# VHH binders against Esterase OVCA2 (ovca2): the designs that were tried, part 2

Target 1, 230 residues: Esterase OVCA2 (ovca2), of Xenopus tropicalis (Western clawed frog) (Silurana tropicalis) (a4ii73)
Amino acid sequence: MAATETPGAAQKRVLRVLALHGYRQNERSFWERTGALRKRLRGRADLITFSAPLLVPDPDAEPGAGDPDSLQDESRGWWFSNPEQNSFDAMEESKTCSGLEAPLDTVAKAFSELGPFDGILGFSQGAALVAIICALKQQGDPRFHFDFAILVAGFKSLSTDHAKHYQQPITVPSLHVIGETDRVISAAMSQELVSHFENPVILMHSGGHYVPACAPQKKVYWEFLDKFLT

## First folded at step 8 (VHH)

Design s13 (from a5 with E104R)
Fold by ESMFold2, fold request of step 15:
Structure s13 (fold): chain B 230 residues (1-230), chain A 123 residues (1-123)
Amino acid sequence: as target 1 above (230 residues)
Amino acid sequence: QVQLQESGGGLVQPGGSLRLSCAASGFTFSDYYMSWVRQAPGEGREWVSYISSSGSYTYYADSVKGRFTIARDNVKNTLYLLMDSLKSDDTAVYYCAKDRTTIRVYGSTYDYWGQGTQVTVSS
């Protein structure tokens, strides 16, 4: 008995995914840090990385050390939990922050200038912002149009200004990637964010704070992404 | 409608200095990253430097680092390249280029170029 004939080679559409980096990263370093994932997603999704708007200062810089020319490829962040020191700590509860106007405007510009995007991906602080963007999209914000979100090492912002974004369940289809040994964003912090999503897909991995892309994990990414190809 | 017009090129001796200007119009100059790109005779285009929309972030090719300074004036809509310690291999047509997007995106390209200004460093 002969095996059933397989379909001929079909040209698969490639999903476009806007990618938000973590604290102290930028568009280039995030491109490099996602290299393994991008290889595993070849033919299924392209990641587009871009830089957050806020320059993160070097607290150990000496007075008068370094000129403007030495600030190449500097670290960026989406917001500061401590605007007095221009710093961020995911564990810090804050009544104030540097605000979301600049980071949301930057993401909106990415959608308008580089879109359309099928999905959005975030890592660490970027994932926390992605969750807020999902809530805004769900509430009808016309700047953000996409079908799914991938949140790697995500967490719930502890800024009281952000609390309104977690009032309703987030129904955007989501994949949450959680490291069992992550010492920057604990699995408990990521699970707290997951609790605000409806019908989340969860990928647990044994590693720490990074974007995982080894062979066993690619099946979860592929199955999730394939749901958005029609 | 977008116009980029370079000026300030010329003939200069090795070790000399030159200041290039690029007058921009037809777009909101302060929204965009801007770059200088050069093309030597018989060569492909070589990226020289870029500057962020606010001017707070600059980046230089290794071949010019420490000798060239990029700057911008968002009131006058003008981009500058201050060139010091010029060498013969800096001889090229220098172009002002507008980034396609208003944000820094990995792999982004330019959508508009000026006509270029000739810089010749001889003898």
Scores: ipSAE 0.476, ipTM 0.766, lowest interface PAE 1.3, mean pLDDT 86
Fold by ESMFold2, fold request of step 15:
Structure s13 (fold): chain B 230 residues (1-230), chain A 123 residues (1-123)
Amino acid sequence: as target 1 above (230 residues)
Amino acid sequence: QVQLQESGGGLVQPGGSLRLSCAASGFTFSDYYMSWVRQAPGEGREWVSYISSSGSYTYYADSVKGRFTIARDNVKNTLYLLMDSLKSDDTAVYYCAKDRTTIRVYGSTYDYWGQGTQVTVSS
């Protein structure tokens, strides 16, 4: 017979974190790219990865050339900075974009169908969207309920349509993960986003454009996440 | 009530073929990714294949790649698995499974399973 639980013994709860991938990724490729982090967070947090709504064309793809069994052929994005070409560039200043209703609806479906979530995590374009979601949550958007955000290689969207989301300091507890040699989203771009958050926790790493999980980084993730186990 | 009903299983010789069907009702079938999952005696459940809500994208476990084909008919609300070049280690109960969500999530959580259809591959 199984033994009864001892009253008063602490049992660690595992946090649920919704994870938003970067441009040209999908739910499976992001699962793979977060493997090291997921191993380091075992017992503390589970990442739930899902796909963005927009299919990103591969300009070099030949018709029918992709392996139909490969998830890498379903490159996805949250929005386009150039809707005429169905493309995105984080350094592109623009006054037009593909709009945010589709990506926000997709994230809202994740909350309603897979929630509740304790936190939200984003990588690259996903982190830029997470920052906007934090602002919307703070303004009372009932679709998004969570206690913290983790923004990996995040940046401030340069689309004029998105500027309103950066008007007020974001008070959602946040961990910002910044690569010192990131050639896709420079550390300066990530620090610009950080400046819009109140009391951010910052994890700098010596690497480039990826989700880091080495031993010293593990402790920063743990200390941040442990604040939300109440 | 969500219902998934598999059919088409049976006894087949090695190298043979079968076509499994799964009739779906009680939900908007065309909104959901659908999967085939199998369970051999004494083993846990093994994911076999899934298909996107539109049918445009399919994915297969390495153990069945090139031999099995997943398909769907969103008019008839039916999921299919065409099984070719069957081997003895394909012997299992095959289940049709519905994702809980309408969005694509890695490691999908299934909220409804059929009762399963037995596939037995033996001489």
Scores: ipSAE 0.445, ipTM 0.777, lowest interface PAE 1.1, mean pLDDT 86
Fold by ESMFold2, fold request of step 15:
Structure s13 (fold): chain B 230 residues (1-230), chain A 123 residues (1-123)
Amino acid sequence: as target 1 above (230 residues)
Amino acid sequence: QVQLQESGGGLVQPGGSLRLSCAASGFTFSDYYMSWVRQAPGEGREWVSYISSSGSYTYYADSVKGRFTIARDNVKNTLYLLMDSLKSDDTAVYYCAKDRTTIRVYGSTYDYWGQGTQVTVSS
């Protein structure tokens, strides 16, 4: 692994962006899936990927037995919409969930152990959590200090316990990245989340459920990020 | 203070096997991901493998995948590397390394590693 650097107060520094992966991903798989974006942002921003706290069960695995020789990548999630089955579905309305204490504590540890961060980025379930973190930051939560958010394929959590986080407009500067053919998080779901932000920047792309980084899209990312270079 | 002490290196013929150990002290070993890193003569350090804090998940560089096995014993505070089917390209000093953080971060900086143990694979 390469050494990581934390930029200081020097002029022309590179922005540091904490990056939250989607459901069933982890720090390595998200680093790989953001490769094109990281290349386009070289010299402007560094993404720091880390793993969510909940292990997502493999539904095909044999109960009670483990294979110590297995080389399977671990799948992680931020919360479960069905805590009885340890599962998540973005379209599932739920009266209960696995709670946010563990995922918020994990993000807080990232801020305390790896910070400071200039911004936060989330993909899919990670973007849904980023929106909640923006609301908490705006309400004065001292754990979270950043200047902007990037929400890729974001959505509004349908857990009743999370509804309180969407009651006030979110004024954190935001870039929302929405796929026109996204079959996992529809454009309508992402635009519902956008409606809770003031002055959002929207990047629409013709693709599906991924983090886009083609040449036209890099201009939107660059223009957004350049507002925060100080 | 944090200390990592590697052992188990030596001279081995191609196709042979070795078991490396790393005794850890001065920190809560079970809180951290641990890694093996190696350095061949005249080269920079190369990541070999890491293991999750619980030991449930392991990851390997492509150059060693299928031949090396990383393991840990959180009761004895010891990290292991079982090396099988050794090749001349595996000749290096092998270091045990501790991540700086308790959460898993890609590209994490190591804050401590040991003195290293020499592995030499020659015909």
Scores: ipSAE 0.401, ipTM 0.738, lowest interface PAE 1.3, mean pLDDT 85
Fold by ESMFold2, look of step 9:
Structure s13 (fold): chain B 230 residues (1-230), chain A 123 residues (1-123)
Amino acid sequence: as target 1 above (230 residues)
Amino acid sequence: QVQLQESGGGLVQPGGSLRLSCAASGFTFSDYYMSWVRQAPGEGREWVSYISSSGSYTYYADSVKGRFTIARDNVKNTLYLLMDSLKSDDTAVYYCAKDRTTIRVYGSTYDYWGQGTQVTVSS
C-alpha cells in the first residue's frame, strides 16, 4: 500500500498525472484499479491518486461488524446529484446538486501541495469533473495548470448548476477512453462529452466500465503522452 | 521546526506487547495523516500503518493486521502504535512519519521522520 514504483531512468523525464477516481472509490482503490495502466505507462508517466472529499454512505450497512478492518475502506465521491439522499446517478437531470466548491478545492489542494502536474486523468465521475476543470483552466482559473487531460468513461454532468462549463468548446488536448459495452456510462454519453472538446483523441475498446490497459491500447496512450514530453 | 520523537521501544518476548508513542510538535498535528514505518536489520524501510487526520480511518500492512493498532490523540499531539502478539519478525527500528500534504494521497509521501525507537523481539 505504501509501495510506490518510480518508473523511469535517471536520464528520462516522466510526466506527472493527477488521477481522479470514480464514484464510491478512494485513493487506494483507484491506485489498485489503475495497476495495469500504471504498468503500461512505466517510464512515461506516474499517476498520483487522491481521495474525493465527500463520504458516500452505504445504505445497506447493517449494525454490527463483519470484517473488523472494513472501517478502513471509505467510499468517496466528488458530488451528489441528489443531495437529500447523498447519492449520485449520472443519468439524473437535476436543478440542484451538491456544489462543486468542495471537490474543486480538493483538486486545487492537490495542485498546490503536490504539483506541478503535466496532466490530469479522470475515471467516470472523476472524468466528468476533469472536463469541468478543463473548462475552468481554459477560462484562466489560476488553481489549475496542466497540459492535457485523459477522460476514461467520461460524461457530461446533467446538473443544471454545471451547464455553464459546457457553453464553449474545450481546447485542452484530450484523450477520451470509451468502452463499447459500458453499462454505467454508455458510449453515447461519453461521445456527447467528446463533442465539447476540440481535436479529441478517442480510444474505443470493446470492454465495459474500467480503465483499459491491454497491449493494443498502450500504443494509443503512449502516442498521446509522447506529445507532451518536451 | 517540525519535531517527531518516538519512545516506548524495548526488548520483549514473543507473544508480548508494547506501546510506542510519537510526540509531535512544530506543525498542526491534527491536519495531517500520520504513519508508522519500520526498518529491520539489513532491510529497507517497510510501511506498517497509517491513520487519517481525524483518526477515523486506519490502514495496516498485511504482516501486522489484527496484531497492531494505530491511534492518535489530537489534543496531546501524540501518535501511538499498540503492538500485540509480537513475533521475532517484528524486530526493527520503528519511525513515525508525517505526510507532506493535508489531502489523502496514495503512497509514501513523507517530509519528516523521527529518529526511531528500537523494538527487539527475542526469546
Scores: ipSAE 0.441, ipTM 0.768, lowest interface PAE 1.1, mean pLDDT 85
Fold by OpenDDE, look of step 9:
Structure s13 (fold): chain B 230 residues (1-230), chain A 123 residues (1-123)
Amino acid sequence: as target 1 above (230 residues)
Amino acid sequence: QVQLQESGGGLVQPGGSLRLSCAASGFTFSDYYMSWVRQAPGEGREWVSYISSSGSYTYYADSVKGRFTIARDNVKNTLYLLMDSLKSDDTAVYYCAKDRTTIRVYGSTYDYWGQGTQVTVSS
């Protein structure tokens, strides 16, 4: 009686996703903000969060006075729309943005030191950067290797320096998550970004400026990610 | 080969001060966050403090906040911990630890540790 070796349950591959935070966030705060999503993605995808290179001045942050629990979480940003003030506004049209070199280098280091990654996720300013990274990847930038992008509250950068990245349609498989009542990044802004992607998956939710992970959203995340688990 | 060597530990009375040093070699010291971690007898390892690559940002555990100061000299490849107002509860082996990555990552782990230096606070 030949013991039919039960084919070992093929250990379901877990996707690795590099996750870029929004303006005035960091690796920790964004980890916390993505808690619900991470829970929903358990067994399918792992998020890795890291900090943007620029420190955003917090007028109220007394160095070292933070509640230990409040690790005075350094506010971080990917770029400034107003370099003179070290500030960013997604609605600000800037002729001179702080260069993309620092944020791209940081992301490149993440890929190099923490990779390989199957996908990339961005939130708000991080999502805008992810879009640019997708364009660069498509153009053959060797620093970025991934199969898909998830853009939450994404928008098109209004920097003149960034305009070149939107000249060609982006073909990277993408999921765009858009809040209908988002007051920070309007649905219209996110939809504009969507228009630059080929064959985008769009997830609308009734909420505001956050990473949604309710039951309806979970289904869409799973359906999207399952395409890459095979 | 990456090497971390702690020094400056010793016996001190409550309320006293010590200065710990960690000599680093075998990697680009200025590219990495560095941390102090301590282990008391019979207890697990406890994070004490970390400092950014440039030294511009420092963080402290609540237990040592206001008493300890972390610093670094990137020219000398040396990490420091100034410990003031020492308490009996500060008795531990203190370790210098190197971050694994050059960027700040949630759940960052240390890839290298020193041998540690003993700090004993006793009357």
Scores: ipSAE 0.567, ipTM 0.830, lowest interface PAE 0.6, mean pLDDT 91

Design s13 (from a5 with E104R)
Fold by OpenDDE, look of step 10:
Structure s13 (fold): chain B 230 residues (1-230), chain A 123 residues (1-123)
Amino acid sequence: as target 1 above (230 residues)
Amino acid sequence: QVQLQESGGGLVQPGGSLRLSCAASGFTFSDYYMSWVRQAPGEGREWVSYISSSGSYTYYADSVKGRFTIARDNVKNTLYLLMDSLKSDDTAVYYCAKDRTTIRVYGSTYDYWGQGTQVTVSS
């Protein structure tokens, strides 16, 4: 009687997702902010958070008070809309943004050192960067290999230097998460970005500027991600 | 080959101070975050502190905050841990650890460790 080896339960593939934080966040703060989402995605997707390359000055930091202790929670950013002030505003029209070289290189390093990744997730400024990365990937940039993008509170960069990335429709499979009462990144701003994607999935929630992960949102996340688990 | 070598450990009285050093070689030291990790007898490894590649950013475990100072000299390829107001609970083997990546990642893993240096706080 040959013991029929029960086919080993095919270890369900867990998707790996590189997650880009928002302005004035970092790898730790964004990890914490995505706690609810991570919990909902357990067994389906793992988020990997890392820090943007630019240090954002604390506006309340007195010039010269280099209190080493104040540096304990570094605020990070991907680029500055006002390079002279080392500041970013999603509503600021800028002719000269800090170059995308530093943030793209950082993301590229993440792909290289931590990859492979199945997907990419961005929040706020990170979402704007993810959109640009999607465009670059589509154009054949060898630094970026992934199958899908999740853009939470995404927007189109108003930098003239970034405008070229929105000239062609982006075909990367995408999920856009939009807060109806978001006062930082308005629903209109996010919808504008959506218009640059082909066949986007849109998740609207009634909340503001955060990563939602309630039961209704969970379903949409699962439905979207399950397409890539096969 | 990557090498990390800790030194400076020893026996001290409660309230005393020590300065640990870690000499690094075999990699571009200035490109990596560095950490101190300790292991007390019978316990698991505990993260103590890390420092950014440039040295501009430091972070500490709550257990050592205000007492320990992490520093680095990228010219000398050396990591330091200044330990003040030492307590019996600080007794452990202290390890120097290299981050695996050049970017800061949550839950960063280490790819190289030193042999460790013993710190004993005893009256």
Scores: ipSAE 0.595, ipTM 0.835, lowest interface PAE 0.6, mean pLDDT 92
Fold by OpenDDE, fold request of step 15:
Structure s13 (fold): chain B 230 residues (1-230), chain A 123 residues (1-123)
Amino acid sequence: as target 1 above (230 residues)
Amino acid sequence: QVQLQESGGGLVQPGGSLRLSCAASGFTFSDYYMSWVRQAPGEGREWVSYISSSGSYTYYADSVKGRFTIARDNVKNTLYLLMDSLKSDDTAVYYCAKDRTTIRVYGSTYDYWGQGTQVTVSS
């Protein structure tokens, strides 16, 4: 009687998602802020968080306060809408933004060193950058390989330098998560960004400026991600 | 092959100073964050200091803040740790450590370490 080796339970593929934080956040703070989402996505998707290249000056930060815990307090940004002040405002129309070279190189390094990734996730400023990355990918930028994008509190950058990235519809499969009462990135701003994507999935939640992960949102995340697990 | 070689350790009196060096080879030194980590006898490894790839940003453990200075020379592929006002509690083997990635990633650890250099602070 040949012991029919029970085909080993096909190890359920877990999606790898590169996650971009918002302005004045970092890899650690964003990891913490995505705790609820990570919990909901356990066994389905893993988030990898990394820091933006620009340090946002903290007026209260004493030079050299390098405590690992102080590193927790380090604020990072992807670009500055006001390079002279080293500051960013999503509502600021800027003709002189800091270049996208540094943030794109950083993301490219993440793909190169930590990849492959199945998807990309962005929050707030990170989401805006993800949209641009989607556009670049679509244009044939070899640095970026992924199958889907999740944009939480996304918005269209108001930088004149970034306008070129919104000229063509973005065809990357996308999930847009929008807070109805978000006072930082309004629903309208996020909807504007959505209008630049083809066949976007939209998740509205009643909350503000955070990454939602309640039961209703979980369902949408799962439905979206399951398309890429097959 | 990645190589890290620490030097400059020794015996010093409390209040004294030492300068540690770490010679790096086998990778693009200027692309990576570098750290000093120390291990006291019977204790676990303790992070001491961290420096960005360009050297523009430096970070210190509270235990060494204001006393130690991390620096790097990317032309010489060398990491430094200037240690002032040394205390008995600073007695440890000091290691140079390379970040795994050229970017700051949550959960990222070191992929290479030197052999370490002994620092002994004793009256």
Scores: ipSAE 0.604, ipTM 0.862, lowest interface PAE 0.5, mean pLDDT 92
Fold by OpenDDE, fold request of step 15:
Structure s13 (fold): chain B 230 residues (1-230), chain A 123 residues (1-123)
Amino acid sequence: as target 1 above (230 residues)
Amino acid sequence: QVQLQESGGGLVQPGGSLRLSCAASGFTFSDYYMSWVRQAPGEGREWVSYISSSGSYTYYADSVKGRFTIARDNVKNTLYLLMDSLKSDDTAVYYCAKDRTTIRVYGSTYDYWGQGTQVTVSS
């Protein structure tokens, strides 16, 4: 009697998602901030967090005084809207931004060294960068291979140098998570970004500037991600 | 093949100084953060110092802060640790360690270590 090997339950593919943090965050802090989301996505998607290339000066930090924990506490940014001050403001209209070369290179390295990824997630400044990356991908940039984007507290960069990335509708499947009471990135700012995407899924939540992962949001995340598990 | 070779260790009296070197090969040295890690007998590995790929940023454990200086020469593919005001508690095998990735990733660790160089601080 040949033991019919029960076809091994097709180990449900877990999606891999590269996650870009916000301004003054880092790989660790963003990992922590996405804890609730990671829990909700368990078995469906794994988030990989990494740090932006630019160190944001901390006026209170003594130069060179860092322990491993302090390293983890470093504030990082993807670009500066004010390169002279090494600062970023999402509301700042800037003619001179720090170039996107460094942040894009960093993300490219993440794809190369840690990939493959099924999707990309960004928060705040990271979300703005994700939008640009989506545009670049759509234009055939070989550095970026993914199937979907999740943009939490996203916004359109006000840099004149970045304007070119919004000229064409972005067709990458996207989920936009928007906080109704977000005081850092207003809902209006996020909606502006949404308008540049084709067929976007929009998740509104009543909260502020964070990555929401309550039961209602979970459902939307699952519905969105399940399209790519097939 | 990635190779890290530490040198410069030895016996020194308290208050003395040593200069450790780590010769790196088999990878693009200038792309990676590098660290010194030490292990005292019977103890676990202790992080000592960290330096960015460009050398622009340096970090130190509290135990060595103000006494040790990490540096690198990307042309020579060499990592250095200048150790001043050595104490008995600094006695350990010192290892050069390479970051696994060229970027900072949560959960990332070192992928390569040297054989270590013995530093003994004794009167």
Scores: ipSAE 0.603, ipTM 0.858, lowest interface PAE 0.5, mean pLDDT 91

Design s16 (from s6 with E104Q)
Fold by OpenDDE, look of step 10:
Structure s16 (fold): chain B 230 residues (1-230), chain A 123 residues (1-123)
Amino acid sequence: as target 1 above (230 residues)
Amino acid sequence: QVQLQESGGGLVQPGGSLRLSCAASGFTFSDYYMSWVRQAPGEGREWVSYISDSGRYTYYADSVKGRFTIARDNVKNTLYLLMDSLKSDDTAVYYCAKDRTTIQVYGSTYDYWGQGTQVTVSS
């Protein structure tokens, strides 16, 4: 009587998602801010956060004496719309944006060192960068390998240097999360970005500028992610 | 108008304890991260601790880790700093600071500060 080895419960694959924070955030702060989402995604997807390369100066905070560990608590950004002032405004039209080289290299390094990843998630400025990365990926950039993108409070960069990335429709499977009462990144701004994606999934929520993770949003996240677990 | 008012500072001996409070008003307290920052005489401002909006997450500078505890009461709109095992190097003016929310992605990390409360650790 051959003991029929009960096929081991196929350990449900957990998706790995690289998560890009917003302007003036960092690895730790964004990890905390995505706590609710992480909880909702438990067993389906793991988020991995990391810090953007640019330090955002706090005009009001004299940088405490450089405890190297204090750097982790510093505000970070992906690029500046005003490089002279080391500042960013999503509404600022800039002809001279700080180059995307540093942020793209940082993200590429994350892919290389922390990968492989199934997907990429961005919030606010991070979402704008994710859109650009999607465009680069589809153009054959070998640095970026992933299957889907989640863009929370995304927007189209107003930098003239970034305009080239929006010339072709982006075909990367995408979920766009948009706050109806978002005062930082308006729904209209996010919708504009959506228009550059093919077959986007759109999740609207009634809230403002944050990563939503309530029951209704959970369902949409699960439905979207389940497409990639197969 | 946003107001932050620190209290609880004073003179203590080394090894002693103090409890600082910060009364907040003029904004939705529960929506914001809060921080304690200190400034010793002749020194720059040093970050001490911060706490998340819900109070679930707390962080400390290495210099105070294991000795200080940050807490908040969102019903009372009050931020606390429990300071144990105080050292002479802890002597400073302690400030309550309101962090900028994710909604204000532009500008400085802190948008409002209290007047501060003096902590003096001296034998």
Scores: ipSAE 0.021, ipTM 0.287, lowest interface PAE 7.0, mean pLDDT 88
Fold by ESMFold2, look of step 10:
Structure s16 (fold): chain B 230 residues (1-230), chain A 123 residues (1-123)
Amino acid sequence: as target 1 above (230 residues)
Amino acid sequence: QVQLQESGGGLVQPGGSLRLSCAASGFTFSDYYMSWVRQAPGEGREWVSYISDSGRYTYYADSVKGRFTIARDNVKNTLYLLMDSLKSDDTAVYYCAKDRTTIQVYGSTYDYWGQGTQVTVSS
């Protein structure tokens, strides 16, 4: 197990939430970047972070300061929109991409080996994958069992291979967290994804591209999560 | 049951090379990340290197980077550590360790260890 549950009494349990990082992150960097959220969720939910399967080349790496096999420079992604260059851009329309078999297998392994999970959370590219997983779960995919999704800075994949996942409304209970000044995934992109969910809960914040956890936002997370503690 | 058996240790001079092996049985070896961990006398255990289930991704501690190479043979169920440019500070018992999960997860721990093989670097 990656995360610990609080040693609470029998009247309350702690939700277990599988957490999918963004493009160019990994399990350690996402653990660090969700620290504020994890603090605010103590006693309600534990996040379990894990790495996406694809190693992302770092074209800005300095010689001698790091190398492609170094843990220091490790960057991971769920898929590439340009498989020839091993790169991803959320605004890139593509027919060809690295595919979803590897990332879906990695998430399925997390459910099998670390589960059960009560919910799933994704950030940026991870949130885009979470939305696809919600659609797959809804269609009966037995690999994925959970009760809710949290999508931070989410967007709709522009790969034509992924379009089938957005054809029916997604009924998985969802919380969508959207930054009003997000310059990586615009609020408009996130709202487009929201339009594919039924009865979404929306948390807007004035900030940019990150996982918000300041005191005003924790109440929305708490109210959403409390629906699943029983 | 899970078995891990290290071999290939010995006495070498500084600048020398050794190849460690770890024979694995009792689990599906190709499904798991595997690690080398070492322990010098009177010290705690120090992570040395680990390798992904396919062998495509490798990771090294700063103290051994550029000198050690981790590899695996998923047909023979064997983990390797090729140690080059050995220094006296590399003297330790080297252990093969199995990750408890098949994916890279934060805070993961090892669930099985070998008996270790002694590496001694001295003139």
Scores: ipSAE 0.251, ipTM 0.668, lowest interface PAE 2.7, mean pLDDT 84

